VHH binders against Uncharacterized protein YNL108C. Designs and how they scored, part 2

Target 1, 262 residues: Uncharacterized protein YNL108C, of Saccharomyces cerevisiae (p53929)
Amino acid sequence: AIENIYIARHGYRSNWLPKGPYPPPPTGIDNDVPLSEHGVEQAHELANYISKLDVKPEMIFSSPFYRCLETSKPTVEALKIPLYVDRGVGEWYKPDRPIIPEPATHEVMSKFFPSMISPDWEPSIIPSNKGETEEDIFERCHKFWPVFIDRVERKFPNVKTIMIVTHAATKSALGMNLLKFSSAKEPIDNKGTFIRNGSCAIDKFELVKGENESIPFEEREWKLTMNGNTSFLTNGEEMNWTFMNAFEAGSDADIKARRAAE
Short names: E, the ipSAE of ESMFold2; O, the ipSAE of OpenDDE; V2, 0.75 times the mean of E and O plus 0.25 times the DockQ between their complexes.

## First folded at step 2 (VHH)

Design a08 (framework vhh_7pa5_2)
Fold by ESMFold2-Fast, scan of step 2:
Structure a08 (fold): chain B 262 residues (1-262), chain A 123 residues (1-123)
Amino acid sequence: as target 1 above (262 residues)
Amino acid sequence: QVQLVESGGGMVQPGGSLRLSCAASGFTFSSYYMSWVRRAPGKGPEWVSTISSGGSTTSYADSVKGRFTISRDNAKNTLYLQMNSLKPEDTALYYCARHPWYSSGRYYGMDVWGQGTQVTVSS
């Protein structure tokens, strides 16, 4: 049974830099943007931090988007753990987007990340190719968890700790579903605390002991013990995003709004 | 058609200097971090130096710090390594290497390598 789940957001995107020109997506796929040099340094700092934790991930499940694979790479190399791609933790795209990007295939991803991506994992859920409302992404993550955990526990019965590398909106939706909330827009406590989603921020969820180890996943209880931790990053928390911000996380509109506010 | 071609190696006496060049083609050179990596006979590869895409940030292995200088000319798609105060221990095949998109330094795999240029430091 899984007892610990780390969920991390990808590092600082290349298109978040104040001035271009920005590199084209390595895969040629719209919005499949790589990390900036700064984002790659954040990924290195994340790997160093994880390597010093008492409870380390035994495997990584990454979004298929280039930035998440790039964020995962230093941790894969430091810990020598397997990485699987699961489309179910992919990026959130709104339905009004003219074209919803299809992520790179395993063959294409393996050309950019040779010997890193394990081939023997099927997606737990496939995001709609017509985009998702805020309710849709929350429901996708709600459906993701029981399928995903059941498959992990059947295939890897001795694994206790996993890490998911994903995107801001998906990270919030995954975490809020683990905590049994009905919306990603709710605070997690009566003090107005929200899940924090800075670039390379990492959450930790721990299984509450007792009967939960023997009950179906949907009935298990989880506790958030790290909330979007960025204390290990030289520049601290950057690009925090919540569903209250109204824009797709890391989109051009999101970046424009942040620059106008600064 | 992505290529890296090194040149400038040769034989030199201890205390001497050499300047290596790496001509890049088939990609947008100005968008990539670039490194020099060397392999001495009977040893594994050793990272030597890295330079950021714009040239503003450089890093060096402790064994070469203060003696080697990495630089680049993005208009000419060329990477350089100025090697001063050469030691017999610097004898190696020197490779020019490209990092993946905006990868920052030696902790990330290099995805394109040149053929190498031989540097021999002997009396």
Scores: ipSAE 0.000, ipTM 0.127, lowest interface PAE 17.8, mean pLDDT 85

Design a09 (framework vhh_7pa5_2)
Fold by ESMFold2-Fast, scan of step 2:
Structure a09 (fold): chain B 262 residues (1-262), chain A 122 residues (1-122)
Amino acid sequence: as target 1 above (262 residues)
Amino acid sequence: QVQLVESGGGMVQPGGSLRLSCAASGFTFRSYAMSWVRRAPGKGPEWVSTISGSGGYTSYADSVKGRFTISRDNAKNTLYLQMNSLKPEDTALYYCAKDWYYESSGYPLDYWGQGTQVTVSS
């Protein structure tokens, strides 16, 4: 049974820099933006941090978006672990967005990340091609977990620790569902704490062990033991996002609102 | 136009030292990671080391860890590779390259210079 789940957000995006021009997406797909050099530095710091943990991930499941694959790469190389792509942990796009980007195919991703992406994994759930409300992405993550965990445990019965690399909204929705909350807008404790989602921030969820380790997913209990940890990053927490923001994470509107508040 | 000009190579005995330099022009040097890559006779390219644009993060191939040090001077648009405890297997043409290099992924390097020859022999 899976006992530990790490969930990390991708690094600082190239289009988050104060001034352009911004590089076009390597894949040519709208919103499939690469990391900035600063984001790549964060990805290396994350890999270094993970390599020093007592409990290390044995495999990575990444969003298909370039920034998440790029964020995962230093960790894949440092630990020599397999990486699979699961569209179920992909980006959140609102229904009012003019075009909902289709992520790159396995063939296209493998051209940019040769020898990194394992081909033998089907998506646990596919996000709507018409966008998602806040309720829709929360429900996507609710449906994702039992399908995903069952498939991982059937295919890799000896694996105890996994890592998911994803996006801010998806990271929050995944974590809040794992903790059995009904909304991503609730605090996780009686002190008003929320899941933190800085660039390259990492969560850790640990299984609460009962009498029987073979408990079905719906009956399992998880505890959050690391909340959006960015202590290992030279610049600390950057670009934290929550569902209270009302904007898509990392969008132009989100960046403008953050700058106005500073 | 982007230009990268390597220098500092030469012939040295095993255990010796050399310092390679790469003079960069035509782009905002401080905004890009820089890498050193080498090609030995009859072999493909081997990544040696990378340094981030700020100089805050460095990475090294296992074969050179503890012996080589990558550094940069952003005010002078210059990249360096300090090579200590040189071995015959370090004999290669050394190239300065713009951006991150990951050998396993085939991540493309732009703007390899003309290279500078390093020969380690007794």
Scores: ipSAE 0.000, ipTM 0.145, lowest interface PAE 16.4, mean pLDDT 85

Design a11 (framework vhh_7pa5_2)
Fold by ESMFold2-Fast, scan of step 2:
Structure a11 (fold): chain B 262 residues (1-262), chain A 122 residues (1-122)
Amino acid sequence: as target 1 above (262 residues)
Amino acid sequence: QVQLVESGGGMVQPGGSLRLSCAASGFTFSSYAMSWVRRAPGKGPEWVSTISGSGGRTSYADSVKGRFTISRDNAKNTLYLQMNSLKPEDTALYYCATYPWGSKYSWAFDYWGQGTQVTVSS
């Protein structure tokens, strides 16, 4: 049974730089933006950090978006572990967004990341192509966990540690559901602490109860032992996002608002 | 909003019994493991017992095994602690909490109630 879950946010996006020109998405898909050179450096720092942990991930499950695959690549290469794509940990897009991006197909992703993406993994849940409210993404992650954990444990019964590479909103929704909160806008304790979601920030969740695969997901108890850790990054925490922010994580509007507030 | 309200405490003589209740609201009660934690005067908090969301699994501190029984009624969103053969050493403020106590990182996801006082004295 799974005993440890790492959840990391992708690295610094190319379109987060103060001035362009910004590279077009390699896949040609709207919002499927690559990492900046700084983001690639963060991904290497994350891989180096993970390679020195006592408890290392045995496999990665990544969002299908280019930035998450790019963030995962150095860790895949350092640890020589398999990577699967699960659309269920994909990006959050609000329903009023003009275009809801459809992620690249497995064939297209494999052209950009040859020999990295393992086949034979079906999405545990598919995000709505009409966008999602805050309640919708929280519910998506709520439904994701029991399906996902069951499938991982059936296919890989000896695996104890996994890593998910995803996006800020999805990372918060996944973590808050593991901790069994009712929304992503709640603090995780009575001290007002929230999950931290800087670029390349990594969470660690450890199983407290429920190491047997026969125990239903709702009876498994998880503790957060690493909250959005960025201590290994040269520039520390950058681009932290929570559901209290006014705009979608990492969107142009979000970036403009942050620059204006600084 | 998560609310936990303990009741049922009081004064009792050694060898007596008390039943504590914790009324929960603001979350899907049956999806959460629940714990009882106590704090004696001048001491740090001590984990007492935990019950799984379904009620199918329970665990107890060695100091209370065989004397205390944790249970829950998911239809009523209520957690219980039946305390038998009470000893002066059981005197404490008793709290219910949404997750296991005693972890170095339990602060991350532990909602506590206001507590209910249990005093065992001759």
Scores: ipSAE 0.000, ipTM 0.118, lowest interface PAE 18.4, mean pLDDT 84

Design a12 (framework vhh_7pa5_2)
Fold by ESMFold2-Fast, scan of step 2:
Structure a12 (fold): chain B 262 residues (1-262), chain A 122 residues (1-122)
Amino acid sequence: as target 1 above (262 residues)
Amino acid sequence: QVQLVESGGGMVQPGGSLRLSCAASGFTFSNYWMSWVRRAPGKGPEWVSTISSGGGSTSYADSVKGRFTISRDNAKNTLYLQMNSLKPEDTALYYCARSLEELYRSGYFDYWGQGTQVTVSS
């Protein structure tokens, strides 16, 4: 059974820099933005940190968006582990967005990340092409977990530790579902602590019970032992995002509000 | 090796016409929906037009509807864009792009050419 799950947010996006113009998406797909040079540095710092952990990921499951693949690359190279793409951990887009971007195909992703992306993994769940409310993304992640864990354990029965590379909203929704909360807006303890979602921040979830593979996902208990850890980054936590704001993570509105708060 | 090579761009005065061509190779051209996408200086990509694999279905951006015509010759593996009544705001680098079916509306294009420059100036 899976005993450890790391969940990391992608690095600093090119369009988060205070001044444009911004480079076009390499894939030509709307919102499929690459990391900034700073974000690439964060991705290398994350890989270095992970390479020093006693319990290392044995495989990575990444969002299909360029920034998540780019964030994953240094870790794949350092650990020599396989990477699969699962659309189920893709970005959150609100229903009022004029176009909900369709992510790149395996062929296109492999052109930009040669020899990195393993074939033979179908999405555990596909995000709505009509966008998602806050309730919808939380429910997507709720449905994702039992399908995803079952498939991982069937295909890779000897794997104990995995890593997911995703986006701020998705990271929060995944984590809060693992901890069996009913909303991504609840604190995780009686001290008002929330999941932290800085760029290249990494969570660790450890299995408390359910070591027997016959126990359904719904009956397994998880504990959060690292919350959005950014201690290994030269600049520490940057671009933290929460569902307390109404904006999509990394959108122009979010960036403007964040800069105004600085 | 998928290759898309655009040609036919150039300089024209407002009201003029140009015909762009895209030579496709490395895949079965007749199996794919094809699109034209443009990028004006300092702006992001703007979808212009799409044609179905068999040529029976076409779609156009509102800004070019009635002025531009997309067509294809599957025997020659070539995509065309006939541009009439050109305006200064049509000035852009024009790209040929490949898609599966109607996925173009989701912003999905799995291969792009190098582009051909169209400049409309008085």
Scores: ipSAE 0.000, ipTM 0.096, lowest interface PAE 21.2, mean pLDDT 86

Design a13 (framework vhh_7pa5_2)
Fold by ESMFold2-Fast, scan of step 2:
Structure a13 (fold): chain B 262 residues (1-262), chain A 124 residues (1-124)
Amino acid sequence: as target 1 above (262 residues)
Amino acid sequence: QVQLVESGGGMVQPGGSLRLSCAASGFTFSSYAMSWVRRAPGKGPEWVSTISTGGSYTSYADSVKGRFTISRDNAKNTLYLQMNSLKPEDTALYYCAKGPRWELLYYYYGMDVWGQGTQVTVSS
């Protein structure tokens, strides 16, 4: 049974740099933005950090978006572990967004990340192509977990540690559902602490109860033992986002508002 | 049309308390984070506090943390700010604002509008 789950946010996006012009997405897909050079450096720092952990991930499940695959690559190379794409941990897009981007196909992703992406995994859940409210993304992650864990444990019965590479909103929604909260806007403790979502920040969740794969996900208890850790990054925490923010994580509007706050 | 009406300001001595209220209309109050912002004489706007849509999360400026408490009543479309241990430095016009801190910063670019404000004066 799965005993440890790491969840990481992708690295610093190319469109977060102070000045453009910004190159179009490599895939040609709206919002399928690559990492900046700084983000690639963060991804390497994350891989170095993970390679020194006593408990290392045995496989990675990544969002299909370019930035998450790019963030995962150094860790795949350092640990020589398989990577699967699961659309269920993809980006959050609000219903009022003009275009809800459809992520790249396996064929397209494999052209940009040759020999990295395993073909043997179907999405555990597919995000709505009409966008999602805050309640919708939280519910997507709620439905994701029991399907996902059951499939992982059936296909890989000896695996105990996995890593998910995703986006800020999805990372919060996944973590809050794993901890059995009813909303991503609740604090995780009585001190007002949120899950931290800096670029390349990594969470660790450890199983407290429910080691047997026959036990339904709903009966399992998890503990957050690492909250958005960025201590291994040269620049520390950058671009933290929570559902308290006015704008979607990493959007142009979000970046403009953050620059005004500096 | 968004309308925010602040009240509860006044004159108080150092160490005193005041409770500010903000009556909101023209939008679905329970769907938005709400904030308090203040403007001291001769200074730019300073963010004071934010509360989440359901009231489960709050955040405060370092200058007011431990002394001020933000709260909301979604059934009444009302936002509150309980101010304790008031200092002369807290003297300002206090504004109710729709949205979290980041959206309020965006106000400087014309992205949103605050209420009319309520005056708080802390002196003997």
Scores: ipSAE 0.000, ipTM 0.126, lowest interface PAE 18.7, mean pLDDT 85

Design a14 (framework vhh_7pa5_2; at its last look DockQ between E and O 0.02; V2 from the best seeds 0.00; counts 0 for: pae E 22.0 > 2, off the site)
Fold by ESMFold2, look of step 3:
Structure a14 (fold): chain B 262 residues (1-262), chain A 124 residues (1-124)
Amino acid sequence: as target 1 above (262 residues)
Amino acid sequence: QVQLVESGGGMVQPGGSLRLSCAASGFTFSSYWMSWVRRAPGKGPEWVSTISGSGGSTSYADSVKGRFTISRDNAKNTLYLQMNSLKPEDTALYYCAKLYSSSWYRGPGYFDYWGQGTQVTVSS
């Protein structure tokens, strides 16, 4: 049964750099933005950090978006572990967009990441193609967990530790659901702490000791033991985001607002 | 001959301010990312802040964000750390560090030179 869950946000995006030109999406999908060179370096720093942990992920479940696969690649190579794509941990897009990006197909992604994406994994849930409110993505992540974990434990009964690579909003919603909160807009403790969602930041959730691990997933208790760790990154925390922000994480509007505040 | 010399440490009361300096020589300063790292009594090194070669990109550890400001003067080959609203937990030996290359990657062994450090003590 699963005892440890890491959740990481993709690295620094190419279009977050102050000066272009920016590479077009390799897949041709709008908003399927690749990492910057800086983001690729963050992904390597993450892999180096993970390689030295006592408790290492035994497999990765990634969002289907290109930047998440790029972020995952150095860790896959360093640990020689399998990676699966699950659309259920995909990006959050507000309903007011004229077009909601859909990820590339498995076939297309496999051309860019040969021999990296394992076959035979069905999405645990599919995000709305009409966009999602904050409540919608929180509900998507709520429904994701029992379906996902049941499938992981049935297919891989000897695996104890997994890693999810995703996006800021999804990472926050996944973690808050795992901790049994009803909103991502509240602190997780009496000191006002929030889950941290910097680029390439990583959480660790551990199953509470002393619980009967044969109980249904929904009744298990989880503890956040690593919160948005970026100590291994040369630049530390960058681009942290929470649902308190008015804009989609890392959108042009978000970047413009951040620069105006400098 | 790469050399990094930190200065500006001292004793200060909680809520006070200090400005640390790091004089660099023996390499093309503007080509390299620079960091501040600190070591509290009985602890291993803790990353504090990093600045790009041009000074256009900065980053900070959560524990210091909003209170500390990293900057550099490439004409004077000097790195700075402005430390405001100091707390007892900021007490440490502060080092400036040079990366092996102009890359943002800092993994183990990528800080090839450290200064001797300058002591910061925050006590009532």
Scores: ipSAE 0.000, ipTM 0.088, lowest interface PAE 22.0, mean pLDDT 85
Fold by OpenDDE, look of step 3:
Structure a14 (fold): chain B 262 residues (1-262), chain A 124 residues (1-124)
Amino acid sequence: as target 1 above (262 residues)
Amino acid sequence: QVQLVESGGGMVQPGGSLRLSCAASGFTFSSYWMSWVRRAPGKGPEWVSTISGSGGSTSYADSVKGRFTISRDNAKNTLYLQMNSLKPEDTALYYCAKLYSSSWYRGPGYFDYWGQGTQVTVSS
């Protein structure tokens, strides 16, 4: 059974910089923006941090969006581990968004990331092309886990530690589901702690019940042992996001709101 | 209908003090745990403090411990945050939030509602 799950948010986005012009999406897909130089630096710092961990990921499952693959790349190179793409851990888009982006195909992404993406993996779940409410993304992640874990354990029975690279909203929803909460808008303890989702922030979840693969995922229990760690980043935590934010994580509206608050 | 309205924000110099208020309505105020959360520029929301329904239990983020004090007046349906020794890094939009008291007391709780926020700016 999977015993350890790391979940990381992608690095600092190019369009988060205070001044443009911003580079167009390499894939040509709306919102599929690349990392900034700073984001790339964060990705390398993340890789360096992961390479020093006692318990290291044996494989990575990444969101199909370009910024997540960029974030994953240094870790893949450092650890020499396989990377798979799962649409189930893709970005969250609200239904009122004019365009709901569809990620680039494996073929297209492989052109940008040669030999990095392993082809033999089907999506565990596919996000709605009509957008998702907060409830929808939470439910998506709820449905994702049992399907995903079953597939991982069947295909890779000897793997114990995995890493997911994803987005702020998805990271939160994934983690909160592992912890068996009913919403992402909840503190995770009696102190009022939230899962933190800074750029290249990393969570760790450890299995505390359900060591046998025969135990259904729903009966397994996890604990959060690392919450949005950014201690390894030179600039520390940046662009933290929770569902308490009024806008999609990292969206233009989000950035505008943040700047207005300055 | 549940309503939370924050007030008391403003601009102060480093080392200064502010007292935030949150007026609550639409629910039995004393029956619920309440929290303060803040959002700084370029950052997401950060939990600041929580207080039980009776006011007998309080908790604080490490970043504000010893400087901030959460309190409540259940007769006035009002939540307070006394902020002393303010620092530039305390600059943020501050929100009050309502929790399920029973769920919170026995374990991780729910944030049901939060206000629109009040701006706190600490600058020389």
Scores: ipSAE 0.000, ipTM 0.223, lowest interface PAE 12.6, mean pLDDT 90
Fold by ESMFold2-Fast, scan of step 2:
Structure a14 (fold): chain B 262 residues (1-262), chain A 124 residues (1-124)
Amino acid sequence: as target 1 above (262 residues)
Amino acid sequence: QVQLVESGGGMVQPGGSLRLSCAASGFTFSSYWMSWVRRAPGKGPEWVSTISGSGGSTSYADSVKGRFTISRDNAKNTLYLQMNSLKPEDTALYYCAKLYSSSWYRGPGYFDYWGQGTQVTVSS
């Protein structure tokens, strides 16, 4: 059975830098923005941190978006573990967005990340091409978990530790579903604590009950033992986002609002 | 299946104007950043302009800034380049490209699909 799940957010995006204009996405796909040079440095710091953990991930499941693959690359290289793309942990887009971008194909991703992406993995769930409300993304992650865990345990029965590399909203929705909450807007405790989603922040969830693989995912109990950890980053936590924010994580509107608050 | 068909080129005198069009088919046009790239005789390709899928972000080469305007009509799957105050140095074959990456982003530019090009000649 899977005993440990790490969930990390991608690094600092190129469109978050204060000076534009910004280069077009490497894939040409709208919103498929790469990491900034600073974000690449964060990805290396994350890989260094993970390489020193007592319990290391044995494989990575990444969002298909360039920034998540780029964030994963130093860890793949440091640990020499396989990486699979699962569209089910992809980015959140609101329904009022004019067009919801389709992520790059396996062929296109492999041009930018040669020899990194394993080909034998079907998406556990495909996000709506009409966008998602806050309820929709929470429900997507709710449906994702039992399908995903069952497939991982069937294909890799000896694997106990995995890592997911994703986006701020998806990271919160995944984590809150693991903890059996009904909404991503709830605090995780009676002190008002929320899951932290800084760039390259990493969560750790540990299995409390359900060690036997015959126990259905819905009956397993998980504990959050690392909440959006950024202690290993030179600049600490940057670009934290929650569902209490007015704009989509990392959107131009989000960045403009953050700059106005300075 | 992906097709890009450029049109609107021709001969014009210095100071004149031309509007180039690129009709796209075989992919979800609105989801991709699009670019105009030109090639003058004896030279390599030179990036001219790029526009985001929504049209909300545009960028231009320094040599054309203030004179050229890139735009798109996603309902018609068409990319445009309005060229004003044309100079002899603008003489080139102009290509519509579905851009993988820009030449200013970590190395050489990559273009997924190129059209046949449309010739622009500026001569007095």
Scores: ipSAE 0.011, ipTM 0.474, lowest interface PAE 9.0, mean pLDDT 87
ESMFold2 (binder alone), look of step 3: mean pLDDT 83; pTM 0.843

Design a15 (framework vhh_7pa5_2)
Fold by ESMFold2-Fast, scan of step 2:
Structure a15 (fold): chain B 262 residues (1-262), chain A 122 residues (1-122)
Amino acid sequence: as target 1 above (262 residues)
Amino acid sequence: QVQLVESGGGMVQPGGSLRLSCAASGFTFSDYWMSWVRRAPGKGPEWVSTISSSGGYTSYADSVKGRFTISRDNAKNTLYLQMNSLKPEDTALYYCARERYTMIRGSYFDYWGQGTQVTVSS
């Protein structure tokens, strides 16, 4: 049975730099922005950190968005592990967004990341192409887990540790569902602590010992042992986001609002 | 089915001692941090003490530090609270509580027992 789940947010986006103009996304898809040079450095620091952990991921499941694939690349290269794309951990877009982007196809992603993306993985759940409310993305992640874990354990019965590379909202919704909360807007403790979602921040969830793959996912219990860890990054935590923010994580509106507040 | 059953409460005079027990079932006891929480009449819950899954870490509320000792026996699935030098203000219903799977330490509890009454009076 899966015993350890790492969940990381992508690195610093090119459109988060103080000075524009910004080049169009490499794929031509709206919001499919690449990392900045700084974000690439964060991705390398994340890979170096993971390479020194006692418990290392044996495979990566990435969002189909360019930034998540780019963030995953240094870790794939350092550990020589497979990477699969699962649309179920893709980005959150609100229903009132002018365009709900369709992510790149496997063929297009493989053009930009040759020899990195393993075939033969169907999405565990597909996000709505009409956008999602806060309740919708939480429900998507709730439905994702039992389907995803069952498929991983059936296809890879000897794997105990996996890593998911995703986005701020999805990372929070995935984690809060693992911890059996009813909403992504709840604190995780009595001190008002939330899951931290800085760029290249990494969570670790550990399974209770004594469980195995015959135990239904709904009966398993998980503990958060790293909360949005950025201690290994030269610049520390940047661009933290929670569902208390007014705008979608890392959106142009989010970035403009942050800069106006400075 | 998670169950926590407290016992060992009773009436005692100031300066006396009591040992509370909590029998746990329906989960892997050795994987969880456990706590004692009390509720005095007309007041909200007050955290008393916490012990890590291995027993290697313990913490106490300032009001009980030096007087109470938390311990556990993972082979018997039992949590204990040894209470010495009891004071009238220790009068409360004492609950065994399991920590939620959120952090290595925290005060969010997902399961509580029925409680055992401790009364300190002459």
Scores: ipSAE 0.000, ipTM 0.115, lowest interface PAE 17.8, mean pLDDT 86

